# VHH binders against Probable 3-hydroxyacyl-CoA dehydrogenase, part 29

Target 1, 346 residues: Probable 3-hydroxyacyl-CoA dehydrogenase, of Deinococcus radiodurans (p83589)
Amino acid sequence: MKIKKAAVIGAGVMGAAIAAQLANAGIPVLLLDIVLPDKPDRNFLAKAGVERALKARPAAFMDNDRARLIEVGNLEDDLKKLKDVDWVLEAIIEKLDAKHDLWEKVEKVVKKTAIISSNSSGIPMHLQIEGRSEDFQRRFVGAHFFNPPRYLHLLEVIPTDKTDPQVVKDFSEFAEHTLGKGVVVANDVPGFVANRIGVYGIVRAMQHMEKYGLTPAEVDQLTGPALGRASSATFRTADLSGLDIISHVATDIGGVTPDDEDFTLTESFKNMVAGGILGDKSGSGFYKKTKDEKARPRFSTTCKPANTKTRARCACPPWTPRANLSPSATPCTPWKARKATSCAPP
Below, E stands for the ipSAE of ESMFold2; O stands for the ipSAE of OpenDDE; V2 stands for 0.75 times the mean of E and O plus 0.25 times the DockQ between their complexes.

## First folded at step 19 (VHH; framework vhh_vobarilizumab_d1)

Design r5 (from q5 with T106V; at its last fold request DockQ between E and O 0.82; V2 from the best seeds 0.00; counts 0 for: pae E 2.03 > 2)
Fold by ESMFold2, look of step 19:
Structure r5 (fold): chain B 346 residues (1-346), chain A 121 residues (1-121)
Amino acid sequence: as target 1 above (346 residues)
Amino acid sequence: EVQLVESGGGLVQPGGSLRLSCAASGFTFSFYAMSWYRQAPGKGRELVAFITSGGSTSYADSVKGRFTISRDNAKNTLYLQMNSLRPEDTAVYYCAAPWKHDESGVYTDYWGQGTLVTVSS
């Protein structure tokens, strides 16, 4: 199918920036947000989003004239216009109640052929569509952009168990060929959430490991058994995923936001990847397996902290199970792992 | 101005019941989802229940079957009927609006001031 007109719901930082990138690609965009009761302009938030995108540094629009492709509106007066769009992308607050309410409304008005997407990074796609018709669920696919969307080429496409495979294919082709995105397709399961958090957490853990003299084994010990998990943790997960893949993802993010140190790879990690130390697939990474197959922590000489391995305890509340709809537990950082005040990265 | 005012909290014995109310004003109440959150001493806030504008409901596992969320759109009021109360239900309960952000584009939570529920002998 062809996406000739889109809607973006939510004119916050991400939604306005995504609308700008769609306009850069020549796609007319309906940008909607809520009505603020204290503003006489009912479209205040959507207009503010466009104005912010026009002033953004680095520039969100390739040419300010592209902003003419963005029609602003609000959810109370203009939701009915969704009958005219081929793709609806949600980028509102990361709260399940808000997303459920939105999808309930969208389902009643949206074109039967439209693709429906959420830009959510923390709320699984299958939880958002619970209660929607089978037809809606078949057309729903996660589409996670990275900030700023114009410059970060990665786009995660996240189908649910219900998503029609043809929708995944059609949307991925649109994203690649019209939006110029590097598409990665991921499943909407705990592994998807872990992989997104894992790259950020792995990069931050590497930075803090070297700053505070922690070993990979110390970090993994604090994240594995202490959190009720019996298997891989931060650096073990990195070895399973492939250090070259982690390097590519982090470099892509860092290449468009070069001042964001949260995605800056350490020199020792870059040397590991350049030297062919890529994790389990290369025979070694942060750990090296022996013939006995036990998961013995063996420190890589390229990422070993200056100090010998020590063990520190970390106590954090467990993350509430997803089905409970409770907020996640407060995340901990590895830079505090040697004091009983910190725990594993998110 | 958006205002959310909770009421109906108090002291109750285990196994008892309470009905919380949240009077809402300053926005189109019937158009938006509404939620109850709670925060026990020394803990973070957790979602208890929500109700969409269309009336669909969802509950945290810890309260499912005991609590009932409802709304009266004519009175702009959100309710939480709490039955079979347990000591672990002791918390400040907050009414929440769906979402907002300002000119900077950063999303913010909007909450009432809360109403205290204490479940003890």
Scores: ipSAE 0.563, ipTM 0.856, lowest interface PAE 2.2, mean pLDDT 77
Fold by OpenDDE, fold request of step 24:
Order: sequence, then C-alpha cells, then structure tokens
Structure r5 (fold): chain B 346 residues (1-346), chain A 121 residues (1-121)
Amino acid sequence: as target 1 above (346 residues)
Amino acid sequence: EVQLVESGGGLVQPGGSLRLSCAASGFTFSFYAMSWYRQAPGKGRELVAFITSGGSTSYADSVKGRFTISRDNAKNTLYLQMNSLRPEDTAVYYCAAPWKHDESGVYTDYWGQGTLVTVSS
C-alpha cells in the first residue's frame, strides 16, 4: 500500500512535528485539531501547531516552504476529509475517552484501505480500539514517534493481536523508506520497548545513585556518551520527560512486570514529584537551568553551591548524604568533553 | 469560555444513591466525549466513567454495575447516577470536557469545580 496523503489529528507538540516530518517527506498532510470556542478561527489550534513547528528548534521542517503541504482544519468541520487519506495518525491528549471518541468518528469516515495509527506512549493500543469493528482493528497499528520526530530515528510499531500482518509490513516499509525511520516492532504492553527500558534505567539509576552516594551529574557522566547514549543520559532525560510522567510510567509498568523487574521509585524521587519538582516543565528537577555570564544556558545541579562567603550549608536535595557535603564543594566545572585521545601504547 | 458546573453532591448513607449533573457550555457538547473523575482525600484523581459522543460508555472497575453515566445533548448536561454507594466512593467528583492544548502544544483538560460526595454512616 502506498501512502500518498495522510492526516494527523492533534496539533500539539508531537502532532505538529509529525505533520512536519510527513511534509518533509513530500506527503500532503491534513492536520486537524478541535475547535476552541473562544477563538474566532475554528482552525486556531491546527494553525498554531504549524506555527510552532515552523519556529521549532531544532527545526521541524527541512524547509519552511514544506509547510505548504499541510492543510489545516478542525474535527468538527473537516472530519469528512478523512475519506481521502491513506493514513490517519492521532496525537491527541492521552485519555482513553478522547481516543475512543475519536476512533468512533474516524471509523465512520475513513476509506477501507486506510491505515490507522496512534502515537500514544501510555495507552495500550488494544484498549483504544475496544468497540471498533474487526475491519478497523485489522488496519490499526501503533506508531510511536519520539520527540523530535525529524531527528529521532526510532519508530515503534505496535500491532495488536488483531492487526493484519500485512498492515504492519506495509506501514513499516513506508516508515523506513519514506519517513526515514528505524522501525522496531513492539508488543502492546505498557511502555512498549523504549520506555520500558528507559524508565527501568532511570529507576535503577536512582536506586544505585542513593545506594552509592553518587550525584545526578556523576550518574549522567557514567550513563551518557560513555555508554554510547545521548548526552541527556539518565537524569537529564528524566527532567526532559517530566518526573511525574516517569513516576506514572514506572507505576504502570511495575504493575504488570515480573517481580524481578524492579520499577520501585525511591522515596527521594517520590518526594521530588510530590513537591512539584517535575523537571524542565517546573523549572527544576535533577537539574536547574541557569544562565552563565554570557546568557548561555547551563545546567546546574539543584544543589545551591554553598556561598563561599557565608558558611551557609548548601541545601542539597534530600538524596545527598550529609557526609559528602565537603565544605570545599568546588563549583562543578563543566566537564569539558575530553576527546578520548587514543592512549597509543608508548 | 468552556464552563463545567457540577452539582448533586452531598452526604449519603452507605447503600444510598446520588445523581450528579454537569452543566456544560462554551463548546459543541454533542461532538465530544465527556467524563467523570473523582479525587478522594489523599489520593490522586481517577477516572470514574466516560461517555463518547456516540453514546459508548466505560466504567472503572470499582464502580461498574453501580454507576451509570449518561448525557443529554439537548441540555448540554452530563449525568452520573450513583447507586449502592460505599464509603470508598467518598470524593470530590469532577466533570471533564474535551481536550485542549496550551501555547506550548501540551494537552490538558477542562475541569469543573467539582462536587463533594460523602458516603458515611
């Protein structure tokens, strides 16, 4: 099956970015969102999505001119236009009621050959399509993109037990050849593959950090590029994701995984979340974004350096053992990425 | 502006019944799913039930068989019939309307002020 035209429903962060990626691939996209009653423009949210995508850093569009391939609309007025698309992807709010409501509408309009996908990261695919026809379920496949869609290579493809294997194949081929994605077929379980591994890593890192008296920065130093991972490593990744989200995912996954797969969050982590320390979205998590003297973004640990002049004890996060607060807390000099010069043997 | 106004909460004895209402305005009510949530003291907010625009319903396991969600599109009103109430049903009940996203593109819900349901002997 050739996807010549697509629809993205939901013009939030992911939806708009995915629409941009489709446009980058030369695929015309219908971008739909809901009508806001307080806005005179019924397509306000969809338009806002495109505008955000145009302003995104890093750039969501390879060329801003590609935005011409995106037709904006709204679900109330333009749902009928879904009859002409080959692929429908939702990226709306992560609520089951909204998903069911959407799919109920989509099922009535889409052509029989259209592939249907959800970008959901948290709601199992099989739960989303409960009550849909067998035909609809056969052509339904999860498509979990990672943010930002243009740059992150991984795409999880999540079939249900009712998904036609040919749909999985066709969609995977499209994703690989047209969208330039690396496809991983995942089971329809909480966290699929990437989040399960990722959250487990965060949970275990937190446990070990506390156990061995390490700092978040030290852990990130150990678990980032040194392991071939992203520079956000463990706790920066957590801050980017949101600690409340991590908490929720950990709880959900932990509830369905074997006992030997420990997703138990530390008390310190729970206290951060309970205290509203949620990461970037709250202005602070494991790290706090600060500006240096040149207004360049710097990430500092939430541990306020002890004012060298006033013996005031650095209020370290609760996980910092009292004993390791050496008074000489030298400002964490930004670890210059020492180029691993190849130790040539003498 | 989207408005959701819950009513019908109160004090009831175990085994009693209440009917909650949510008056909705500011959006095309008939087009969107509606939901009831509740938040008990010291607990997080949890989904109780939802009804799609097409009339499909879903319930949390804890309320299945006891609660009934319904809607009147002509009146823009959502209902929750609660029967066989239990002390564990004590919570503030919230009506939730369709989703939106903020300027940053992050999705959120519309919520009412809530109505308190207390089940006590």
Scores: ipSAE 0.814, ipTM 0.945, lowest interface PAE 0.5, mean pLDDT 88
ESMFold2 (binder alone), look of step 19: mean pLDDT 80; pTM 0.793
OpenDDE, look of step 19: ipSAE 0.778; ipTM 0.929
ESMFold2, look of step 20: ipSAE 0.450; ipTM 0.814
ESMFold2 (binder alone), look of step 20: mean pLDDT 80; pTM 0.785
OpenDDE, look of step 20: ipSAE 0.806; ipTM 0.941
ESMFold2, fold request of step 24: ipSAE 0.562, 0.537, 0.559; ipTM 0.842, 0.828, 0.845
ESMFold2 (binder alone), fold request of step 24: mean pLDDT 80, 80, 80; pTM 0.792, 0.791, 0.791
OpenDDE, fold request of step 24: ipSAE 0.796, 0.805; ipTM 0.936, 0.940

Design r6 (from q5 with A33H; at its last look DockQ between E and O 0.03; V2 from the best seeds 0.00; counts 0 for: pae E 16.2 > 2, placed apart)
Fold by ESMFold2, look of step 19:
Structure r6 (fold): chain B 346 residues (1-346), chain A 121 residues (1-121)
Amino acid sequence: as target 1 above (346 residues)
Amino acid sequence: EVQLVESGGGLVQPGGSLRLSCAASGFTFSFYHMSWYRQAPGKGRELVAFITSGGSTSYADSVKGRFTISRDNAKNTLYLQMNSLRPEDTAVYYCAAPWKHDESGTYTDYWGQGTLVTVSS
């Protein structure tokens, strides 16, 4: 099936930003939201969403003229226009009963061939489709965008047990070829979708640390609260979450898109995990506690990737346990690596 | 029965001003984004300005700071205030509504008949 026109229901931060990205891709969009009783303009929310997207920093539209592809409306006067769209994406409030009420209304008007999706990160897709016909359920698939949708490459496609595999294939191809997204097919579980943005950011930070010779502390200084992330900066967040969990998620994503460098783990990270260096739960990760009881980077000088011909710094991983080496091999530790190798702190 | 009727064009000296109007009927004007385009003789149409249903505006680089798009939703009317006019602004100016897409899924604009603006000494 070919998606030529879309509807986005919900003109909040995500809905308006997704509508803008669809417009960037040349897809006409019907953007709908509720009628507010205290506003004379019945399309107040949908209009406000477009206005917000036009003023967004970083820019939501590649060219402001793209906004002309977005038709605004409301759920009372304009719901019937869903008969003309090939894809409906829901981005309303995260309340299951509100989503049930919406889907009941949508089912009555939507084109019989349309794909139907929710952008929900917290409400399982299979719960949303309860009470809908088998035909509706076969066409329903989760489509979770990351904020801001224009700049974050990842899109999670979340089938239920009822979703037609052809719908998953068709939608994933549209998302990859038309929207330029890196698609991951994910399990329908609560909360798991929201954790993937953290993994993407951490993997990219590891790649940049190796490429530019930065320490974990230097990267965290650049990526922490000054950039609006949680109080635990990138590598501190990784240590709190568990490096084995990050490895599993990145490897799972890499299995679906094997050539996607966005989720390619560095060799030094793989060696850390294989060596049992798993973050706070193992007593050491990118950081470890020191005698003065503050976290310190395990390694002060970043080794260049093993695949570079100009490798002039440390050749060993940050830590390799003796159990993973030949009996004749000397383990490389942060202390011994700094004393026994040419690696030096930055 | 969508109609877009432009008016206010004419002959003006360089540095002068004109105000174009576009009267819209046959659709709910306040719900839709609106645009002005122009077409100089022997050239393709180019976007001059657009305004969202909520009033946000965008302009072509060639007219920024000189032209102002606005709308009056109560009167179903789109405006283009053109100041500091130059001979290069000579064109037929069209009001456009991004009304609906065709069966292929491509948005098609409704166009008015246009109003001629001539800027010459």
Scores: ipSAE 0.000, ipTM 0.180, lowest interface PAE 16.2, mean pLDDT 73
Fold by OpenDDE, look of step 19:
Structure r6 (fold): chain B 346 residues (1-346), chain A 121 residues (1-121)
Amino acid sequence: as target 1 above (346 residues)
Amino acid sequence: EVQLVESGGGLVQPGGSLRLSCAASGFTFSFYHMSWYRQAPGKGRELVAFITSGGSTSYADSVKGRFTISRDNAKNTLYLQMNSLRPEDTAVYYCAAPWKHDESGTYTDYWGQGTLVTVSS
């Protein structure tokens, strides 16, 4: 297997960041996106992607000079350039019809030895390649990166039943040895591995939290470093990810998984999301950013202790829509504000 | 010098089990992905199972659910547990270690001598 040049299609947050990571590995990248009719620059989106990556914090590039390895283009003018790349990865909008359209176009121009991948987090891989040739399907493998690509080690490699095992082998070797990723070969099922397990964990933790009258902080104390997990543990991770995203993923996965895999969201969680309590992006989730007596940033839970004397059991008040949120919610446990980049090395 | 030495092959009846081992030396075993291949009489060599350096696994469809690839990094040993063996599994089985030759991502496998597995009534 030899990957000397790659193409990333879709210059959004993930696409641009992945392109940056390829550049970090010394791989020349063609970054493509659509032409915007209202922009005079036909490469506007691809350029914007690179600019975002250059400004990203934490840094997407090991050295900003590596951005020179990214050639920007668009799908109208530069699709033909795919004939020269050894690996094509899409990170476009998460719509199946859009994926189909893209792959139909890609199949016509890509060289026969190229590996083809999707960065999709939710759309099954086998559905994406419906209608493609056997040859195309043979060399198609999901490559699910996590944000930010530079810092998150995990890469899910998702073959279909049509994928050549040699492609899985070759791509995995490339991913681990060239891109510095930890590869997990995942089944082509909803949520693959990481999201399925992760979201399930969050959902179940929420259910048990309510059942036993625990606070988010207490649960995180139990499910973070104590288990060898990240300091963001369960609910801080949820807040960082976005509660709406968690809700969406849980609903999607739960709809197609066996009944013994309970992805049922609690009413409190649903109410949070419905009320616009979405985590960090909304300024509040399971945790709220506050200041301590010394005006230091802190994260506190909105749960009230059931017994103020023993602090052993906290009851989370029913989460009400944002309009009904009492400003006087007393934080149960102050959490030191850590830089939101739980995944970035200090 | 990179060395791969397969063992554990033999004659087994249909439905039987075998465990193959591959002793690796001459390289940092834990850093490399490993594979099992097999070559049946009159056929080409085919990939049977693959395991990443991190322990993630992939299998050929023909052996899924029956074969298990594993590794012990402390012992520098690769394993292939073969259950529910079939006559069509008869082949010389090879251990392979991919080796990077250049910066462009080109890999070539090192091979052992192979071990013969015969499934026959």
Scores: ipSAE 0.022, ipTM 0.338, lowest interface PAE 6.4, mean pLDDT 84
ESMFold2 (binder alone), look of step 19: mean pLDDT 79; pTM 0.782

## First folded at step 20 (VHH; framework vhh_vobarilizumab_d1)

Design ctl (from r5 with F31S W99S Y107S; at its last look DockQ between E and O 0.01; V2 from the best seeds 0.00; counts 0 for: pae E 8.4 > 2, placed apart)
Fold by OpenDDE, look of step 20:
Structure ctl (fold): chain B 346 residues (1-346), chain A 121 residues (1-121)
Amino acid sequence: as target 1 above (346 residues)
Amino acid sequence: EVQLVESGGGLVQPGGSLRLSCAASGFTFSSYAMSWYRQAPGKGRELVAFITSGGSTSYADSVKGRFTISRDNAKNTLYLQMNSLRPEDTAVYYCAAPSKHDESGVSTDYWGQGTLVTVSS
């Protein structure tokens, strides 16, 4: 099967970036989203998605001219255009009602030979397609991209028990040869492979960090390049992903996993999230992004060394071992969520 | 502006019935799925039922066989028929409409003010 034209439904961060990647591969893309009632432009969200992708850093497009391959539209006016596409991917809101509604609409319009995919990271694929025809289910396969789609090699392909093995094969070949992805076929279980392992690793690292009195930096030194992993290691990766996202995933997976898989978030982690410490998107997580004298990005621990002169409120994150605290520093009540305002750079 | 206004809540005895309504405005009602949520005292908000734009329905296990979600597109109104009510059904019931994806990936819906349902002898 040859995919010559695709549709991406949902023009958020991931949807727009995936559309850009398809455009990079020379595939015309229909990018659709909902109509916003408070915007005069019915294609506002789709257009905004493309604009975000054009401005993305790192660049979502190899060449900004590739944006010409993206046709913008909306689900109210342009759903009928799905009849002409070979592949439909959704990246809409992670809600089951929204997914069901979308697939019901798509099923009525899409051609019988089209592959149908979800980019969902949280909702099991088989739950999304309940109520759809056997024919629709046979050609449905999860396609879980990672952000940013252009640069992250991994693509999880998630069949259900009803997916045609030939669809899995054809789609995997397309993903590898055309989109330049490394395909991992995953079971349709919570967190699939990457999120399940990754979030589990973060959760367990947090637990062990506290248990042994380590710092985030020490943990990252142990779990990064020393193990052949990326320099972002554990907690820098967490900051990049978003601590709130990790919290949600951990909670969701933990709720449905066997008892032998501990996804329990530490109180310190929960307090960070509750305090609005969410990682890069909030300006601070386990690390704070700073600039050196040459305006180069640097990452520092949020723990300000106790300036000996000012009875400075314990600016150290709750995970800072006591040994690293100045004896004169008032012991940070380890578990009270300090308002995020105290760690904001002046 | 999207507006959702719930009504029909009240006090009812166990085994009784209520019909909730949600008047929707500010968007193309017929094009979107609609949902009912509820929040009991001291508990989190939970999904009760949803209905697609095409009329397909889904229910939480706790309300299956007792509650019926329906919609009238001509009136831009969502309904929840609640039969055989139980004390554990006591909650504020909310109507929800789909919202846009925010940059953080957090799913947010448009919510009404809610309507209180109290099931008590």
Scores: ipSAE 0.387, ipTM 0.769, lowest interface PAE 1.1, mean pLDDT 86
Fold by ESMFold2, look of step 20:
Structure ctl (fold): chain B 346 residues (1-346), chain A 121 residues (1-121)
Amino acid sequence: as target 1 above (346 residues)
Amino acid sequence: EVQLVESGGGLVQPGGSLRLSCAASGFTFSSYAMSWYRQAPGKGRELVAFITSGGSTSYADSVKGRFTISRDNAKNTLYLQMNSLRPEDTAVYYCAAPSKHDESGVSTDYWGQGTLVTVSS
């Protein structure tokens, strides 16, 4: 399915910035907001949104002429124009009643094939579609952009239990191929915005794994079933998401905040991605897949690091930092010190 | 049906002034940013100036301080005031309206027929 024209409802910071990014991608955009009773110009808010995007730092438009693709309007005079768009994205105030009122009006005018989305991060998608027809609900999918949308590669796609899987697939392909987004599918629960936090957790786990000489399987045992948590632990989740996607997200965030060590990728991880080890989609990531098992660790879980003078039956993962750091200078707790002296030089 | 009709071109001496107009119809003019482009003999078409629906303007470096884009939304008319004209400004000038995708998915800009501006002694 091709999205040839979009509408963005809500011309605040996010809505206007998303409209600018759609325009950068060559997509004509209808940008709508409410009529303010105190303003003679009924399109005041949508026009103000475009003006803010033109002045944004960093720049929201790749060049100022892209603004020619944005038609401004309002929710009273111009709502009927939604009959001509293929995708409607809502970025209005974060109040459930306001979103319900909007969706009731949108459902009456939007074309039957349009995808309908909310940029909301705080209000679950399934609550927004209550009271809408099954047909509307099948076409509804959350689409959460990160600020600023032009520079943050990640886009979260949030299906409800009612969302047609084909809509998710079609929209994700549009977002990736046309908008240049790295798409991740998120659950429709409070905190799906925490996928940035999830990338942070994975990156920090990789950094600590190298600092303390642990394998992915050892970390996952500590963060998974042994602690009563979900079966998909940190590095298993990374393999499901795709290591290239995690790399891209961490790099994008690091490019906006270049001094933030929390998103600095380890050298071993960068080598994995460069080597085509991208997770489940490539058949190997932190874990490999075999014919008779969904996944096995890429690295042995039965081998403990030995000092470099002793031949072991298996080797530590290549990203283990013990060989390059003074073992006496490595901070260890008493329980870590017992582990470290097994790896430290005699 | 979108229609754009440029007028006001002509011959002018260096240092002179000229005012171009573009009459627009077939779309909601006041809701769109509008642009002027030009194409010199043997060159590609280049952006000269644009103006948002809210009135904010932007200009190519080559014309900043000399050209002024403006609009009259009540008359659906776009203007380009050109001052301190130079021989290098000689071109056919076009106004441009919003792009739309055709059925094949190709984005197509709406262009006028253009108006010739010649700056020479």
Scores: ipSAE 0.013, ipTM 0.533, lowest interface PAE 8.4, mean pLDDT 75
ESMFold2 (binder alone), look of step 20: mean pLDDT 82; pTM 0.829

